# Ledger of designs, part 1: VH-VL binders against o74797

Scores and structures below are computed, not measured.

Target 1, 157 residues: o74797
Amino acid sequence: MGKFALNLNAELTGVKNLAPKDEESFYYAFKVQCSGCREIHDNAIEISRSETHSIPGSKGEANLIWTCKNCRKTCSFVIEGPFSPYNDSQETKKVLVLECRGCELVEFIPQGEWIANGAESNTLFDEIVLEDDWYDYDENASSEVSITNLEWSISKA
Below, numbering starts at 1 at the first letter of every chain, in headers, positions and changes, except where a header shows other numbers; Kabat numbers aren't used for antibody chains.
F, E and O are the ipSAE of ESMFold2-Fast, ESMFold2 and OpenDDE, as the mean of both directions, binder to target and target to binder. V2 is 0.75 times the mean of E and O plus 0.25 times the DockQ between their complexes.
[cut] marks letters that were taken out.

## First folded at step 8 (VH-VL)

Design k02
Fold by ESMFold2, look of step 9:
Structure k02 (fold): chain C 157 residues (1-157), chain A 124 residues (1-124), chain B 110 residues (1-110)
Amino acid sequence: as target 1 above (157 residues)
Amino acid sequence: QLQLQESGPGLVKPSETLTLTCTVSGGSISSSSYYWVWIRQPPGKGLEWIGSIYYSGRTYYNPSLKSRVTVSVDTSKNQFSLKLNSVAATDTALYYCARHVGWQYTGDSYFDYWGQGTLVTVSS
Amino acid sequence: QSALTQPASVSGSPGQSITISCTGTSSDVGRYNYVSWYQQHPGKAPELMIYDVSNKPSGVSDRFSGSKSGNTASLTISGLQAEDEADYYCSSYAGRYTWVFGGGTKLTVL
């Protein structure tokens, strides 16, 4: 049970404000481990601010309610606060906080589309995929841009 | 015993709106464990997921149909409904309602109960 | 958005084993272990045969088994019987609470 921080360290070249495209409806993917039986599930789970589900036996709500297939206990996940756009190239920064009950976050999988702007030009890049290094060209700045050496980590918040 | 039954018109004219209703009996639509689903089977094609609804009203749609489809739920009548706008001949199909057992309570995912299906023909 | 690819038809003789393939992408079959198989006899609704790649619901014969490798799931029917003649559909989770189905395979028992 507890709060977890998702952290990012990446090398930004020529871009700023790296964030999920359409954050309100973005699905954050994680590998998780059940706190009760310690099973690491073979399916990544998806947590989105756009999802609201009632917590069993509570008046509270969560962004995901999920059952451990091995021990059948329920887990709940709540996104707390906004995603913080990443700007500090090669510095580890907290970008998202989640409250998790019953499961622990083990690994973040950067699925989906991401958005950023040219650092000086403000050129829009809104189809960024981060499951591997990303490279492009900024026509307005006449320069190459990239997001590389991504290191995602999870810590207790 | 849980049962699902589709109802609605068998014939709809092009450009009009198709409306179907699924009545759930032998169980509650208000369960937090299930999603309520529309699936169709066009002639010469396989099954096509149309959309799903949670009892709270949260919906999920096939991207190819999203601009034309609305799914709604009425928990007081134990029913959920499909509206498909601007129908064409390609919307002729056998339409099923179904229950989706999601990972929220079992850790598994599958469609376990299906209605008998209702044939809808789109023709002038 | 995209349908899963199944062969249009497959045939076998009584007692034979056959396999039906279901090929998707790295964003559905290749990413998730939420693959299900449905049997549909003429004039009837589909019935669940296999879920979560390889699990069988109560009442489904041990002759049916499921597996997955990479982007392809497989349904294997051993000891074919006349009653197995039907259409078979696979389905997969495709992320963000969306689902895709295969185009179906007509199984003929000769």
Scores: ipSAE 0.570, ipTM 0.853, lowest interface PAE 2.1, mean pLDDT 91
Fold by OpenDDE, look of step 8:
Structure k02 (fold): chain C 157 residues (1-157), chain A 124 residues (1-124), chain B 110 residues (1-110)
Amino acid sequence: as target 1 above (157 residues)
Amino acid sequence: QLQLQESGPGLVKPSETLTLTCTVSGGSISSSSYYWVWIRQPPGKGLEWIGSIYYSGRTYYNPSLKSRVTVSVDTSKNQFSLKLNSVAATDTALYYCARHVGWQYTGDSYFDYWGQGTLVTVSS
Amino acid sequence: QSALTQPASVSGSPGQSITISCTGTSSDVGRYNYVSWYQQHPGKAPELMIYDVSNKPSGVSDRFSGSKSGNTASLTISGLQAEDEADYYCSSYAGRYTWVFGGGTKLTVL
């Protein structure tokens, strides 16, 4: 059993409260390494707070149960706590914690849509894609907004 | 041996609701290793995934059909069903039920058992 | 959710080898090894021929093989026989607990 933290470092210009859109149903994608055979799998695993799966051999539940194709070890993943909206520009912050059994998280794949607010205007931006740098304009604040230099990292929590 | 059989009306009027049932025999729907799936094929065209249901009742739908589709499961009858609302001519198709091997438990993803399909024609 | 891209038709003579391509995106075929292939004869339900890119179910001829490179998966049929004439469909996991099919390929044995 181990806990892993997803960390984010990004440059925020004119925006705040960066978070997944519809976080409850958001699918977080990770590359994982099997703790059994130590193989890093190319397939991204998707974990959502809205998913529930029975853990084999136990009464417990996880957001995802996954089986290593190489050694057939079973892994379980549980998202712990809510996503922490990112506000600290150019600072590395822990934004999510997961409990992982049988596997380790090795890489986060940013996907889906994200949301943020105008730093001054509170305007909602709800179609943010973070696979690359994001640029837009805040008409209420009459200023350009952006999210750039995104660095995702995983650490043990 | 596992068998799937679709049943329901072969003719539905436009704007009405299409309802189909898949009866599973030779195996239990109440398995953590499988999803139960509806797939359709318009005449002379390709396959389209409609939706999946887990034995727990968790459903997954094709985004293009999500607003009109409801999949349900009855573990006591070893059946699962499809409802498609507000049908149009474009919903005319051969409808298959199938078993999907769950990737989370096997590491693989595929549809291994299929019903014979049931033709549903949407016509006034 | 867009369908995977397959050639509309392919043809070959008995004994030849043919290949059917299935092109997706970096979010489906390119991201996952959950690509499967299905054979469908006229008036019949699809039958699983290949799963997980290259695995073969029991009972399937060794003439069928699968591979993947980048966003494109391929089905190869060697030693083409008359019975291989059918429609072939690829499928892939597309993320977020969704699945997609290809448009299908009609294989004609000349």
Scores: ipSAE 0.442, ipTM 0.850, lowest interface PAE 1.4, mean pLDDT 94

## First folded at step 11 (VH-VL)

Design p01
Fold by OpenDDE, fold request of step 14:
Structure p01 (fold): chain C 157 residues (1-157), chain A 124 residues (1-124), chain B 110 residues (1-110)
Amino acid sequence: as target 1 above (157 residues)
Amino acid sequence: QLQLQESGPGLVKPSETLTLTCTVSGGSISSSSYYWVWIRQPPGKGLEWIGSIYYSGRTYYNPSLKSRVTVSVDTSKNQFSLKLNSVAATDTALYYCARYVGWQFTGDSYFDYWGQGTLVTVSS
Amino acid sequence: QSALTQPASVSGSPGQSITISCTGTSKDVGRYNYVSWYQQHPGKAPELMIYDVSNKPSGVSDRFSGSKSGNTASLTISGLQAEDEADYYCSSYAGRYTWVFGGGTKLTVL
């Protein structure tokens, strides 16, 4: 059992409040390492706050119950607290915390759509893809906007 | 041993709601190890995933059909159902129910048991 | 979401080996190894032939094999037999509890 933190470092130009689109139903993708057999699985698991599953043999619930294909160990994952919007450009910030039992988070896959606001105009950008650097234009601010040099990391919380 | 069987009207008028039921036998739908799925195949065309449901009632829908699709489960009858509203001719298809084994449970992803399918024709 | 891309048809003579491609994107075939293949004879339901890119269910002939490179998965049928004539569909997990199928490939045994 352990808590893990998702951290983000990125260069924000002209935007603020970077966060997952529809955070409640957003699926966070992680590569995981089984604590039983220590295998790192090729396919990322997907965890959403909107998912709830009863943990077998327990009164508790988890957002995901996952079974290791190799050793058949069962892991449970719980997202703790809301995503913390990222605003501190070029600084590493903790944006999410997860409780993991039976497995460890190894890598974050920034799939899905993300949102941000124009730093000055507050214009909503709601189709941001972060698997690569993101570039757009803020018509209201008459300026280019971008999210670049994204670095995701996992640490123990 | 596990068998799935689709049932429902074979003819639906445009703008009406298509309703199908899948009856599962030889196994319990209340298993935590599977998802239950609807898939369709227009005549002479390929397969299209419609939606899935977990025994708990959690549903997942094809984005292209989400606004029109409702999948439900009745554990007491060992059945799950599909409702597709506002149908059009393009919804004419052979509709399959199937069992899905998910990556959450096995680390794999596949549909292992299928019904024989039921043809639904949308026509005035 | 868009279907996976398969050739409309392939053909081969008995005893030959044929390959059916299934091309997706970096968000499905390219992202996961959750590719499965299904055989469908006329008037019949699809039958699982390959799962997890290259695994075979019990009862499936060893003549069927699967592979993947990049965004393209492939089904290979060796020692082609008359009974292999059917439609073949690939499928892939596409994230967020969604799945995509290919358009299907009609295999003709000459």
Scores: ipSAE 0.913, ipTM 0.956, lowest interface PAE 0.5, mean pLDDT 97
Fold by OpenDDE, look of step 11:
Structure p01 (fold): chain C 157 residues (1-157), chain A 124 residues (1-124), chain B 110 residues (1-110)
Amino acid sequence: as target 1 above (157 residues)
Amino acid sequence: QLQLQESGPGLVKPSETLTLTCTVSGGSISSSSYYWVWIRQPPGKGLEWIGSIYYSGRTYYNPSLKSRVTVSVDTSKNQFSLKLNSVAATDTALYYCARYVGWQFTGDSYFDYWGQGTLVTVSS
Amino acid sequence: QSALTQPASVSGSPGQSITISCTGTSKDVGRYNYVSWYQQHPGKAPELMIYDVSNKPSGVSDRFSGSKSGNTASLTISGLQAEDEADYYCSSYAGRYTWVFGGGTKLTVL
């Protein structure tokens, strides 16, 4: 039972307000370790704010209820607050907080599409994929834009 | 033993709405351990996932069909249904309902029980 | 979503071993160990043969086995028998509560 923070460090060139596209329905993917048997599972779990599940034996709800395949321990995951848009280039910032019971977050998998604005033009880039470095061109600012050297980390919140 | 059975009209006119129902027997659709799924197969072609529904009513759709597809569930009747709007000839297919075992419950992902399928032909 | 790539057809003689490949991407087959295989005889619904890349449901012959390397999963059928003649489909979880199927492979027993 604990809170985990997702942290991001990236080099932003010509863009700001990096965030998940459609954050409410965005699925955050994490590799997890079971607190019961300590096994790290190969397949990432996916957590979305739009998902709600009843916690067994509790009146509470979670965004995901997950069962460890190995020891059958049940884990619950709750996204605590909104994603904090990333603007601090080359600085490590906390962008998301989750409450996890029964499991620990081990690794973030940056799946899906992300959005950002041109730093000067405010042009919306809404098809950003962050599995690798991202490069594009801001027509309104007549300049190249990029998101590079992405480092995701997980810490205790 | 769990059984799934598709039902609905076998013929639909272009631009109309295709409606199918899957009746589940031998088990409860209200189980929290499964998703209920529609899959189709055009004649002589492969399988295509259409959409899924959880007993709570949460739905998931194939992006290519999302704008035209609605899946619903009726726990009181132990049924779930498919509606596909604005059908065309390309929607002619054998439509299957199936049960899906999800990774969050078992750590695996597969479709274990299938209906026999119902042929829906789109023709004027 | 694009379908997983399978050979259109494979053939073998009784007693031989054949392999059917299923190639996806780093976002599905390459990302998850959630690959399943289905056998479909003419006029029948698909039947689960392999799940989680290499696991067999109860009642499935031990002649069927599965594996995965990179973005490609494989179904191997050893000791080929006449009743194995069917269409075979692979499937993979594709993330965000989506699933993809292969185009299918027709297996002919010569």
Scores: ipSAE 0.885, ipTM 0.946, lowest interface PAE 0.5, mean pLDDT 96
Fold by ESMFold2, look of step 12:
Structure p01 (fold): chain C 157 residues (1-157), chain A 124 residues (1-124), chain B 110 residues (1-110)
Amino acid sequence: as target 1 above (157 residues)
Amino acid sequence: QLQLQESGPGLVKPSETLTLTCTVSGGSISSSSYYWVWIRQPPGKGLEWIGSIYYSGRTYYNPSLKSRVTVSVDTSKNQFSLKLNSVAATDTALYYCARYVGWQFTGDSYFDYWGQGTLVTVSS
Amino acid sequence: QSALTQPASVSGSPGQSITISCTGTSKDVGRYNYVSWYQQHPGKAPELMIYDVSNKPSGVSDRFSGSKSGNTASLTISGLQAEDEADYYCSSYAGRYTWVFGGGTKLTVL
């Protein structure tokens, strides 16, 4: 039905290579709108590469097969390609592509743990939480680091 | 009517492995619409989710127990099992198996069928 | 300890209304509308009373209702009866296909 891009614009201070901590097992959370009934559902759905399910009546597989509670139409979600680590501070960049059938992605919720490195030091930060601005200290660079002003957006790919 | 029945030893020695089996009758464990779950209740205390399994073999574990727990499924016997390694007195509990109705398939989330529970005491 | 906080006990007289609270975090009760309540009589397995915050399975009395505000879910029992005396547990989806339960509340009917 369509490909959707997840885009990020964030202010990076002292860090690089922002990405999900363990991409293979990471659960990407999205609010979705059913294409059949146009309901926007209260609970976000979760999509992970570690989940593989056969699509009913098809030879294909999906990372999530989900039934709209309102109209009972079946939706499927496939993560296509890797997450692209974010480096371009204050520039909007495509970081993930998903193929969605029966539903549209309307909001990304950045739950879970994220990973980044000190920009010059390579200090590992692997417990990053992005539901609000994130601040820490890079001991090897003797400086504060942060990820702030996060703006996630979804566009048709 | 779907029924779940726990089986296994009532007494296990400290440091050994607890193994329990849940037999499903009146329905198929190979359903694409459900998860199969282990939950325990220490004496006089609340419920604790241990882990879940999908019929394909995909497992999900309580982080606090993940290093010691294995859940498995045998679709040919219509059974799923719990192994808990290196047990201690704190693992003494009533162990339940249950069926989980998942938001993925119905839009709802709850545990609809429970076994009667089996008491496991860890003592030497 | 449990991830969801419930009072250890509550009590009420027949005919009264009582409420049992279940407090979680912004990663479970506050994030998802996947809260359920279970009633457990002595010697019996838990039985589903409320799911998805406020929905009732077929056969559950209209005297039971559920709600949520912020990180706290509530089970309300109106018209309290002797058979309501039991332990009550809440549960919430906690993301990434995990679940948490409350420590339980003993309801005494006076």
Scores: ipSAE 0.745, ipTM 0.883, lowest interface PAE 1.1, mean pLDDT 92
Fold by OpenDDE, look of step 12:
Structure p01 (fold): chain C 157 residues (1-157), chain A 124 residues (1-124), chain B 110 residues (1-110)
Amino acid sequence: as target 1 above (157 residues)
Amino acid sequence: QLQLQESGPGLVKPSETLTLTCTVSGGSISSSSYYWVWIRQPPGKGLEWIGSIYYSGRTYYNPSLKSRVTVSVDTSKNQFSLKLNSVAATDTALYYCARYVGWQFTGDSYFDYWGQGTLVTVSS
Amino acid sequence: QSALTQPASVSGSPGQSITISCTGTSKDVGRYNYVSWYQQHPGKAPELMIYDVSNKPSGVSDRFSGSKSGNTASLTISGLQAEDEADYYCSSYAGRYTWVFGGGTKLTVL
């Protein structure tokens, strides 16, 4: 039980406002550890702000209700607030906060597509994949752009 | 025993809308433990996932079909439906409805119950 | 969202063991342990044979087994019997509530 923060540290070259594409419907993928049996599950769970589920035994709602395969403990996950666009190159910033009950977040898997703007040109890059370093060219700024040395971390919020 | 049965027209003209209904019996579609799915199989070809729906009405679509597909659920009738707009010959297929057991509930991912399938031919 | 790659056909004699491969990508087969296998006889709906890479539903013969390495899952049928002649499809979760199927493999028992 508790709040967890997703933190990002990355080197931004020529880009700003790094964020998930279509953040409202974006699925954040995490590896989780069950607080009951302490098993870390191999498959990442996926949480989206657009999902809403009733929490069993409660009047509350969660973005994901997940059951541990091993001990059958139920976990709930709630995304709190929007993703905070990342702009501070080479600095670790909190970009997302989640409330987790019954489970702990242990690792973020940067799946999906991301967006960013050219730092000077404001050109929209909307097909960014962050599973590896990302490189492109800003034609409007006549310069190379990149997102490199990505470090995702989980901390208690 | 859970049973799924597809129903709808077997013939649709090009550019028209294909509409199918899956009737679920022997179990409630309002279960929170399952998703309800449409899958198709063109003659002599493989399977293709079309879309899924949760009992709450939340839908998920194959990106390649998303712009043309609508899946809906009627819990009062224990049914869910498929609409595919602007059909072409390539949409000719055996259409299955199926039940999906999700990783959220079991930690696994599979389709365990299938309808017998209904053939839909797109032709002038 | 391209289909998973399966051999178009495989064959074996009764009593032999055959293996059907299912190759995906690092975003589906390689990312999740959510690979399932389905058997389809002519004129019939697919039937679940293997789920979660290697688990068998109740009622499925012990002759069927599944495994995975990297981006490739495999279905092995030992002690091949005439009734095993069918089409076999693999499936994998592909993330974000999407699924992909293989192109199918026709198994012929000689």
Scores: ipSAE 0.891, ipTM 0.948, lowest interface PAE 0.5, mean pLDDT 96

